# Ledger of designs, part 26: VH-VL binders against Protein DJ-1 homolog C (DJ1C)

Target 1, 167 residues: Protein DJ-1 homolog C (DJ1C), of Arabidopsis thaliana (Mouse-ear cress) (q8vy09r84to250)
Amino acid sequence: KKVLVPIGYGTEEIEAVVLVDVLRRAGADVTVASVEQKLEVEGSSGTRLLADVLISKCADQVYDLVALPGGMPGAVRLRDCEILEKIMKRQAEDKRLYGAISMAPAITLLPWGLLTRKRTTGHPAFFGKLPTFWAVKTNIQISGELTTSRGPGTSFQFALSLAEQLF
Short names: E, the ipSAE of ESMFold2; O, the ipSAE of OpenDDE; V2, 0.75 times the mean of E and O plus 0.25 times the DockQ between their complexes.

## First folded at step 13 (VH-VL; framework fv_inotuzumab)

Design W5 (from V6 with light chain Y31D E33S; at its last look DockQ between E and O 0.77; V2 from the best seeds 0.00; counts 0 for: pae E 2.5 > 2)
Fold by OpenDDE, look of step 13:
Structure W5 (fold): chain C 167 residues (1-167), chain A 118 residues (1-118), chain B 112 residues (1-112)
Amino acid sequence: as target 1 above (167 residues)
Amino acid sequence: EVQLVQSGAEVKKPGASVKVSCKASGYTFTDYYIHWVRQAPGQGLEWIGGINPDTGYTVYRRKFQGRVTMTADTSTSTVYMELSSLRSEDTAVYYCARDDYTEGMDVWGQGTLVTVSS
Amino acid sequence: DVQVTQSPSSLSASVGDRVTITCRSSQSLVDSSGDTYLSWYLHKPGKAPQLLIYEVSNRFSGVPDRFSGSGSGTDFTLTISSLQPEDFATYYCMQYIQFPYTFGQGTKVEIK
């Protein structure tokens, strides 16, 4: 199973690393891709993360799962990446799994229209930025091919849920 | 069995308020949304609004804003629709319906006739 | 608001006839993930409406095979391949991509 975890400046390090590590331990082929011009990016708490490839190398790849970490300005950096947007829209269109944690649902997926009629959770501080009619306060929420979660503290549950769905 | 059971028929005077109930059973109440739809005599179906029973968040059709209030009681798995300042044109059969996200309104109540007349 | 125009407003048909009802929306009902939010309902007097088709072409559970839905973007069709006695009713399309949800005007299928 092929998994994409994109990262950028200000990506939440716990969310990203837990996703990558848990999914790899589950047996997935996980690619960490930078949406920046460099492979090394500084996370939201000052920890440096090293991507495997630039996101441009992922443009034509097909993934069984794409999981978006949160963090600021990481979630915004992901949102503003046109290549990633195209990847995610194709992912959703093809009904392949995708996930977002923390503020990624509200900041990254929502502008792309990928939360339409989806029960969605996210970071408590960004709950009001979610489509409020569809928003839920669960730690893990599965809505079809979409899985969302709340933050660093729920990262393991998030990653394990994705692994369970993937295999 | 999944079902929605509504309260009985109502007769009201113009200017009064009516509160219709919709009791859900056979599924987890907070996992689905509830909408209200009405049909006036000789007219088609009209969406009034919807509620998230888990959070209480509501969305209303603009024409009803200020006059309609939807609430949910999780302890009784019941959704309520209250319509105030009733007019003759509010005479209709009112339906509650469950929103299945993908499938739309998959389960409907039996309907409640509300008659507004002087 | 998304306008939904349904046609015809009424039609007369006999048992065994092929019936076609159309619905047109004022804007696309497709979201960025490619899902199309158009549903069809059957409504008989004194009864609750019943879901027939969702997302354009998916038959709801228990719906007979003679009912089918098709279309894309803004133009949609409900087809009854062979009308049965229990099919005489009023049919509605509904968009649910955004609030407010809006119904077509309805199509009354009457006995010829």
Scores: ipSAE 0.690, ipTM 0.890, lowest interface PAE 0.8, mean pLDDT 96
Fold by ESMFold2, look of step 13:
Structure W5 (fold): chain C 167 residues (1-167), chain A 118 residues (1-118), chain B 112 residues (1-112)
Amino acid sequence: as target 1 above (167 residues)
Amino acid sequence: EVQLVQSGAEVKKPGASVKVSCKASGYTFTDYYIHWVRQAPGQGLEWIGGINPDTGYTVYRRKFQGRVTMTADTSTSTVYMELSSLRSEDTAVYYCARDDYTEGMDVWGQGTLVTVSS
Amino acid sequence: DVQVTQSPSSLSASVGDRVTITCRSSQSLVDSSGDTYLSWYLHKPGKAPQLLIYEVSNRFSGVPDRFSGSGSGTDFTLTISSLQPEDFATYYCMQYIQFPYTFGQGTKVEIK
């Protein structure tokens, strides 16, 4: 039941906090990891978030779920984190659950090559950046081990879907 | 039972258009993708393009870009492929195929012969 | 575009023979999650193509166990362990990692 929720400068607060809160209430052991140099990061709307650990502490751990919040530049900060990229590629390779909401599918997962033949949804403003043929307009989309969702307004649905898959 | 049923054979003159239908049944139409593949006499299989019925988005092989149009009608669970400015080399059997996300093109239509001759 | 090249173009065989067909891709068919997107189809005149093998080595539902696939990266094989009368057909490999999807040129398996 181990979950990783990475955050960085400009992470969308609603998406991150709802993920953490719902999954902890479901009984998961959730680790909030900063991809920055310090534990405290400012979210996209100015909220200061305090992570449990730095992402470097997570490099060799195995998670039952890794779930990515969106936000700008939050999704870019996650994309550019090499440790997180390695964690996610191992997650996918080992057929373990992973998810991304809002801007993270297009901005974070796509450059990592993790959307090949995946039915995906994402933030309406970034829908055209997804692999257009494969993209769908559902609120929640499950494609194998990957779950994607649209944005802050679907954060609870996203988190509940992940909790259901995890338990 | 999952099925794709195509419209019947067509005979066309060069320069005309043809519209082939592919009616899906036995599954949720918008959850899967439809591809079109053809085989000209004496030739191998050639992928033409595909459509996402949920969004209407299409992808076409470059040689068909500008001549092919694929559409989906969700109310009838039917995909259409229209090929315009027909030439003799377009004579072929045209197949629709469902893309089962995990397995690829798992279910195929029976094929539609399109003959282009003067 | 990704090209796939199939060999041989044709072969003659007897019932009971072991048949091996090869397919080479111009680039790797492995994605970042480690999945490999190479499939094999059987095609008889007057019939629709039939999926035999997907993701290199997985038999599609209802496909007899005499059909097997193997390979990795860019080099793949289809093996028919003991050819049956119904197996005389043309076989195609196809890459489906990216558009446009491309088929090999086909291998016609004929009665010797």
Scores: ipSAE 0.509, ipTM 0.832, lowest interface PAE 2.2, mean pLDDT 93
ESMFold2 (binder alone), look of step 13: mean pLDDT 94; pTM 0.953
ESMFold2, look of step 15: ipSAE 0.454; ipTM 0.816
ESMFold2 (binder alone), look of step 15: mean pLDDT 94; pTM 0.951
OpenDDE, look of step 15: ipSAE 0.661; ipTM 0.882

## First folded at step 15 (VH-VL; framework fv_inotuzumab)

Design X1 (from W5 with light chain D31H; at its last look DockQ between E and O 0.77; V2 from the best seeds 0.00; counts 0 for: pae E 4.9 > 2)
Fold by OpenDDE, look of step 15:
Structure X1 (fold): chain C 167 residues (1-167), chain A 118 residues (1-118), chain B 112 residues (1-112)
Amino acid sequence: as target 1 above (167 residues)
Amino acid sequence: EVQLVQSGAEVKKPGASVKVSCKASGYTFTDYYIHWVRQAPGQGLEWIGGINPDTGYTVYRRKFQGRVTMTADTSTSTVYMELSSLRSEDTAVYYCARDDYTEGMDVWGQGTLVTVSS
Amino acid sequence: DVQVTQSPSSLSASVGDRVTITCRSSQSLVHSSGDTYLSWYLHKPGKAPQLLIYEVSNRFSGVPDRFSGSGSGTDFTLTISSLQPEDFATYYCMQYIQFPYTFGQGTKVEIK
């Protein structure tokens, strides 16, 4: 199973690393891709993460799962990546699994129109920025191909849920 | 069995307010949205608004904004729709309906007739 | 707002007839996910509306197979292959891709 975890400046390190590690331990082929111009990116808490590839190398790849970590300005950087947007829209269109945690639902997926009619949870601080009508107060929320979660504290549950769906 | 049961018919004067209830049963109340739809005599169906019972978030059709208030009571699994400053044009059968995200409005209440007359 | 135009407003038919009702939206009802959010409802006087079709062509649970939905983008059709006595009613299409939800004007299917 092929998984994409995109990262950028200000990505929440716990969310990203937990996703990558748990999914790899589950047997997934996880690609960490930078939306920046370089592979090394500094996370939201100052920890540097090293991506496997630039996001441009992922443009034509097909993934069984794309999981978006949160963090600021990481979630914004992901949102502003046109290549990632295209990947994610194809992902959703093809009914392949995708996930977002923390502020990623509100900041990244929402502007792309990928939360419409999807029960969605997210970080409490950004909960009001979600499509509020569809928002739910759960730690983990599965809505068809979409899985969302709240933050660093729910990262393990999030990753495990995705792994369970993937295999 | 999943069902929505609405309160009884109402007769109101112009300018008054009416509050219709919709009690849900047979499912997890907070897992589904509730919409309100009305039908005036000789007219078609008209969406009024909807509420997320989990968060209390509401969306109203613009023409009703300022006059309609939807609320949810999780303790009784009941959604309410209050319409104020009633006019004769508000005379209609009002329905609550459950939205299951994918299928649309899959379960409906039996309807509540609200008559506004001087 | 998304405008939904339904036609015809009314029609007369006999039991066994093939009935076709059309619905046109002012904009595409196709979501980025590929799903199309158009539903059909049956409404009889004194009764609650009933869901027939969702997402253009999916029959709701318990709906007879004589009911079918088709279409794409902005043009949609409800077909009753062989009209039954219990099918005389008013039918509505509804878009639910965005708020406000909007219904077609309705099509009253009357007995000829």
Scores: ipSAE 0.527, ipTM 0.844, lowest interface PAE 1.1, mean pLDDT 95
Fold by ESMFold2, look of step 15:
Structure X1 (fold): chain C 167 residues (1-167), chain A 118 residues (1-118), chain B 112 residues (1-112)
Amino acid sequence: as target 1 above (167 residues)
Amino acid sequence: EVQLVQSGAEVKKPGASVKVSCKASGYTFTDYYIHWVRQAPGQGLEWIGGINPDTGYTVYRRKFQGRVTMTADTSTSTVYMELSSLRSEDTAVYYCARDDYTEGMDVWGQGTLVTVSS
Amino acid sequence: DVQVTQSPSSLSASVGDRVTITCRSSQSLVHSSGDTYLSWYLHKPGKAPQLLIYEVSNRFSGVPDRFSGSGSGTDFTLTISSLQPEDFATYYCMQYIQFPYTFGQGTKVEIK
């Protein structure tokens, strides 16, 4: 099972690392990709993360899951990456799994148009930016191929849910 | 068994209000949206609005804004639709429907006839 | 608001006939994910509506395979390949890409 976890400047470290660690322990082949110009990325709390590859090398790959960590400006860095946007739109079109936690649902997925008719949760501070009717307050929400969750405190539940869906 | 059971028929005078209930059973109430749809005599189906029972958020068709209120009571798994300032053209059968956001409005209430006449 | 228009308003057919109902939307119903948000409902007098087809062409659980849907971003069809006596009803298309959700005017299918 192949998984992509993109990261950028200001990515939330707990959300990113828990995703990678839990999914690798579950047996997934996880690729950590930087959306920046280099592999080393400083997260939102100052932790330095080293990606496996640049996102440009992921453009033509097919993943069973693409999972987005949050963080500010991390979610904005992901939103503004055109290569990642194309990857995610293909993921959704092909009905393959994708996920977003914390700020990524509202900041990253919403502008890409990937929340239409999707039951979605997200970071409490950004809840009001989600499509009002569809937004929910659950710690984790599965809506078809999309899984969303609230933040660092729900990162394990989010990652375990994704692992369960993969296997 | 998944069911939506609506309150009984009502006869009202113009200017009055009506409150129709829709009790859900057989599923987790807050996991699905509830929509209201009506059909006036000789007319097609008309969407009125919907409610997210988890958050209480509502959306209403513009022609009903200001006259309709939808509420949810999670303790009784019941949605209510109240329509005020009734007119004769509000005479219709009113349905509640559960929205399976992946497949659509999959379970419907039996309908409630609301008759508005003087 | 997105409007959908059905044709015909009514039709008469015999058991065994192939029936086609069309639905045209005022705007594309295609989302960037590739999903198209058009559904079909069956409605008999005195009964609640029943979901038949969602996302253009997917039969809802328990719907007989004589019902099929097809279409493109604004033009859609419901086909009943071999009309049965129980198929006497009014059929509605509905767009659900955005609020307000809107139904077509309905097509009454009368069995000869």
Scores: ipSAE 0.238, ipTM 0.731, lowest interface PAE 4.9, mean pLDDT 92
ESMFold2 (binder alone), look of step 15: mean pLDDT 94; pTM 0.951

Design X2 (from W5 with light chain S33T; at its last look DockQ between E and O 0.91; V2 from the best seeds 0.00; counts 0 for: pae E 2.9 > 2)
Fold by OpenDDE, look of step 15:
Structure X2 (fold): chain C 167 residues (1-167), chain A 118 residues (1-118), chain B 112 residues (1-112)
Amino acid sequence: as target 1 above (167 residues)
Amino acid sequence: EVQLVQSGAEVKKPGASVKVSCKASGYTFTDYYIHWVRQAPGQGLEWIGGINPDTGYTVYRRKFQGRVTMTADTSTSTVYMELSSLRSEDTAVYYCARDDYTEGMDVWGQGTLVTVSS
Amino acid sequence: DVQVTQSPSSLSASVGDRVTITCRSSQSLVDSTGDTYLSWYLHKPGKAPQLLIYEVSNRFSGVPDRFSGSGSGTDFTLTISSLQPEDFATYYCMQYIQFPYTFGQGTKVEIK
């Protein structure tokens, strides 16, 4: 199973690393891709993360799962990546799994129109930025191909849920 | 069995308010939206608004804004719709309906007749 | 608001007839994921409406296979392949891609 975990400047390190580690331990082929011009990016808490490839190398790849970590300005950087947007829209259209945690649902997926009529959870501080009518207060929320979660503290549950769905 | 049970028929004077209840059972109350839809005599179905019982967030059709209030009581798994400043045009059968996001309104209450007459 | 126009307003048919009802929306009912949010309901006097079809062509649980839905974008059709006595009712389409939800005007299927 092929998984994409994109990262950028200000990506939340716990969310990203837990996703990558748990999914790899589950047997997935996880690609960490930078949306920046460098493979190395500094996370939201100052920890440097090293991506496997630039996101441009992922443009034509097909993934079984794309999981978006949160963090600021990481979530914004992901949102502003046109290549990632195209990947995610194709992902959703093809009914392949995708996930977002923390503020990624509100900041990244929402502008792309990928939360339409989806029960969605997210970081408490950004809860009001979600489509409020569709927002839910669960730690893990599965809505069809979409899985969302709340933050660093729920990262393990999030990653495990995705792994369970993937295999 | 999943079901919605509504309160009984109401007769009101113009200018009064009416509060209709919709009790849910057979499922997790906070997992589904509840919508209110009405049908006036000789008319079609009209969506009034909806509520997220988990958060209490509501969306109302513009024509009802300012007059309609939807609330949810998680302790009793009951949703309420209150309509104020009643007019004769508000005479209708009011339905609550469950929305599961994908299938639309899959479960409906039995309906509540609200009659507004002087 | 999304306008939904349903036709015809009424029709007369006999048991065994093929019945077709159409619904047109003022804008596309397709979201970014490719899902189309158009549903069909059956409503009999004194009873609660019943869901027949969701997302254009999916029969709701327990709905007979004589009911089928088709269409895309803005044009949709409900077909009853062989009308049964219990099918005489008023049918409504409804868009639910965005609020406010809007119903078609309804189609009353009457016995000929």
Scores: ipSAE 0.740, ipTM 0.905, lowest interface PAE 0.7, mean pLDDT 96
Fold by ESMFold2, look of step 15:
Structure X2 (fold): chain C 167 residues (1-167), chain A 118 residues (1-118), chain B 112 residues (1-112)
Amino acid sequence: as target 1 above (167 residues)
Amino acid sequence: EVQLVQSGAEVKKPGASVKVSCKASGYTFTDYYIHWVRQAPGQGLEWIGGINPDTGYTVYRRKFQGRVTMTADTSTSTVYMELSSLRSEDTAVYYCARDDYTEGMDVWGQGTLVTVSS
Amino acid sequence: DVQVTQSPSSLSASVGDRVTITCRSSQSLVDSTGDTYLSWYLHKPGKAPQLLIYEVSNRFSGVPDRFSGSGSGTDFTLTISSLQPEDFATYYCMQYIQFPYTFGQGTKVEIK
């Protein structure tokens, strides 16, 4: 099973690392990709993270899952990455699994148009930026191929839900 | 069995308000959305608005904005639609419908006739 | 707002006839995930509307296979392959890609 976890400056470390660790322990082939110009990025709390590759090397790969950590400005860095946007839109169009936690649903997925009629949850501070008619307050929300979750405190649940869907 | 049961017919004078209820049963009330649709005599179906019972958030068609209020009572699994400043052209059958976000408006209430006359 | 327009406004047909109804939208009903949000409803006086077809071509549970939907982008068709006595009703298309949801004006299918 191939998984893409993109990271950038200001990525939430707990969300990213728990996601990667749980999925790798479940047996997934996880690629950590930087959306920045270098492999090393500083997370939202100052932790230095080293990606496996740059996102440009992922452009033509097919993933069974693409999962987005949150964080500010991490979610903005992901949003502004055109290569990642294309990967994610292809993921959704092909009905393959994708996920976003914390700020990523509202900050990253919404501008990409990927939340149309999707039941979604997200970080409490950004709940009002979700498509408000469709937004829900659950800790984990599955809507078709999309899984969303609320934040660092639900990172383990988020990762386990994705692992369950993959295997 | 999934059901939506609406309150009975109403007769109102112009300028009054009407409040129609829609009681849901047979499913988890807060997991689905409720829309209101009406049909005036000789006219087609017209969407009025909808409510997310989980959050209470509403969306209304612009022509009803300011005159319609939708609320949900999770303790009784009931949605209400209140339409104020009634006019004769508001005479219609009003339906509530469940939005099964994967299949659309799959379950409808039986309809409530609202008649506005002097 | 997204407007949808049906054709014809009414038609007369006999039991066993093939009936087609078209629906045109003012803009594409395809979202970024590739899904298309056009549905068809059947409505008889004194009864609630009934969902027939969702997402262009999917029959709702319990809908007979004589009902089929097709189309793409902005042009959609409901087909009844062999009209039955219970099919005399008014049919509506509805777009549900964005609020406000909008219905076509309806197509009344009458007995000849």
Scores: ipSAE 0.409, ipTM 0.803, lowest interface PAE 2.9, mean pLDDT 93
ESMFold2 (binder alone), look of step 15: mean pLDDT 94; pTM 0.951

Design X3 (from W5 with light chain D35E; at its last look DockQ between E and O 0.74; V2 from the best seeds 0.00; counts 0 for: pae E 2.8 > 2)
Fold by ESMFold2, look of step 15:
Structure X3 (fold): chain C 167 residues (1-167), chain A 118 residues (1-118), chain B 112 residues (1-112)
Amino acid sequence: as target 1 above (167 residues)
Amino acid sequence: EVQLVQSGAEVKKPGASVKVSCKASGYTFTDYYIHWVRQAPGQGLEWIGGINPDTGYTVYRRKFQGRVTMTADTSTSTVYMELSSLRSEDTAVYYCARDDYTEGMDVWGQGTLVTVSS
Amino acid sequence: DVQVTQSPSSLSASVGDRVTITCRSSQSLVDSSGETYLSWYLHKPGKAPQLLIYEVSNRFSGVPDRFSGSGSGTDFTLTISSLQPEDFATYYCMQYIQFPYTFGQGTKVEIK
């Protein structure tokens, strides 16, 4: 099973690392991709993270799951990556699994137009930016192929839910 | 079995209010949205608005803004629609409908006739 | 607001006839994931509306094969391939890509 976890400057370290660790322990082939110009990125709390590849190397790959960590400005860096946007739109169009945690639903997925009629949850501080009618306050929300979650405190639940869906 | 059961018919005078209930059963109440749709005599279907029962957030069609209030009671799995300042044009059958995130309004209540007359 | 317009407003048909109803929207109903949000409902007097077709062409559970939907973007069609006695009803299209949700004015299918 192939998984893409993109990261960028200001990515939330707990969300990213828990996601990668849990999915690898479940047996997934996880690729950590930087959306920046370099493999080394600084997370939102100052931790230096090293990606496996640049996102440009992922453009034509097919993933069973693409999962987005949050963080500020991490979610903005992901939003602004055109290659990642194309990967995610193709993921949704092909009915393959994708996920977003914390501020990524509101900051990254919403501008891409991927939340139409989707039940979504997200970080409490950004809850008001979600499409309010559709937004829910659950720790994990599955809506079709999309899974969303709230933040660092739900990172394990998020990762385990994705692992269960993947396997 | 998924079911929506509405309260009975109402007769009201102009200027009054009416509150219609919609009791849900057979599914997790807060997992689905509820919309209200009406049909006046000789007219087509008209969407009034909807409610997210999990959060209580509502959306109303502009012409009903200020006259309609939708609420949800999770303890009884019941949604309410209250329409105030009734006028003869509000005479209609009012339906609640469950919004499935994929298929749309898949389950409907039986309808509630509200008659507004002097 | 997105408007949807149905035609015809009424028609008369016999059991066994092929019936075609059209629906046109004022804006595209396609989202960023490529999904199209146009549905069809059947409504009989004294009964609640029934979902027939969602996302243009998908039959709702229990809907017979004689009902089919087609179209793209802004132009949509409901077809009943062989009209049955239980199919005499009023049919509505509805867009549900954005609020407010809007119905077409309805097409009443009556016995000739």
Scores: ipSAE 0.414, ipTM 0.797, lowest interface PAE 2.8, mean pLDDT 93
Fold by OpenDDE, look of step 15:
Structure X3 (fold): chain C 167 residues (1-167), chain A 118 residues (1-118), chain B 112 residues (1-112)
Amino acid sequence: as target 1 above (167 residues)
Amino acid sequence: EVQLVQSGAEVKKPGASVKVSCKASGYTFTDYYIHWVRQAPGQGLEWIGGINPDTGYTVYRRKFQGRVTMTADTSTSTVYMELSSLRSEDTAVYYCARDDYTEGMDVWGQGTLVTVSS
Amino acid sequence: DVQVTQSPSSLSASVGDRVTITCRSSQSLVDSSGETYLSWYLHKPGKAPQLLIYEVSNRFSGVPDRFSGSGSGTDFTLTISSLQPEDFATYYCMQYIQFPYTFGQGTKVEIK
């Protein structure tokens, strides 16, 4: 199973690393891709993460799962990546799994129109930025191919849920 | 069995307010939206608004904004719709309906007739 | 707001007839994931509306297979392959891709 975890400047390190680690331990082929011009990315808490590839190398790849970590301005950087947007829209269109945690649902997926009529959870601080009508207060929320979660503290549950769905 | 049970018929004077209740049962109350739809005599169905019982967030049709208030009581699994400054044009059968995100309005209340007359 | 135009306003038919009702929206009802949010309801006087079709072509649970929905983008059709006595009612399409939800004007199917 092929998984994409994109990262950018200000990506939340716990969310990203937990996703990558748990999914790899589950047996997934996880690609960490930078939406920046460099492979090395400083996370939201100052920890540097090293991506496997630039996002441009992922443009034509097909993934069984794409999981978006949160963090600021990481979630914004992901949102502003046109290549990632295209990947995610194809992902959703093809009914392949995708996930977002923390503020990623509100900041990244929402502008792309990928939360339409989907029960969605997210970081409490950004809860008001969600399609509030569709928002839910769960730690893990599965809505069809979409899985969302709240933050660093729910990262393990999030990753495990995705792994369970993936295999 | 999943069902929505609404309060009884109301007769009101113009300018008054009416509050209709919709009690949900047979499912997890906070897992589904509740919408309100009305039908005036000789007219079609008209969406009024909706509420997320889990969060209390509401969305109203613009024409009703300022006059309609939807609330949810999780302790009683009941949603309320209050419509103020009633007019004769508000005379209608009001329905609550459950929305499960995917299938639309899959369960409906039996309807509540609200008559506004001087 | 998304405008939904339903036609015809009324029609007369006999038991066994094939009935077709159309619905047109002012904009696409397809989201970024490719789902189309158009539903059909049956409404009889004194009763609550009933969901027939959701997402254009999916029959709701318990709905007879004589009911079918089709269409894409902005043009949609409800078909009753063989009208039954219990099918005489008013039918509504509804878009639910965005708020406010909007219904078609309704189609009253009357007995000929």
Scores: ipSAE 0.519, ipTM 0.848, lowest interface PAE 1.4, mean pLDDT 95
ESMFold2 (binder alone), look of step 15: mean pLDDT 93; pTM 0.947

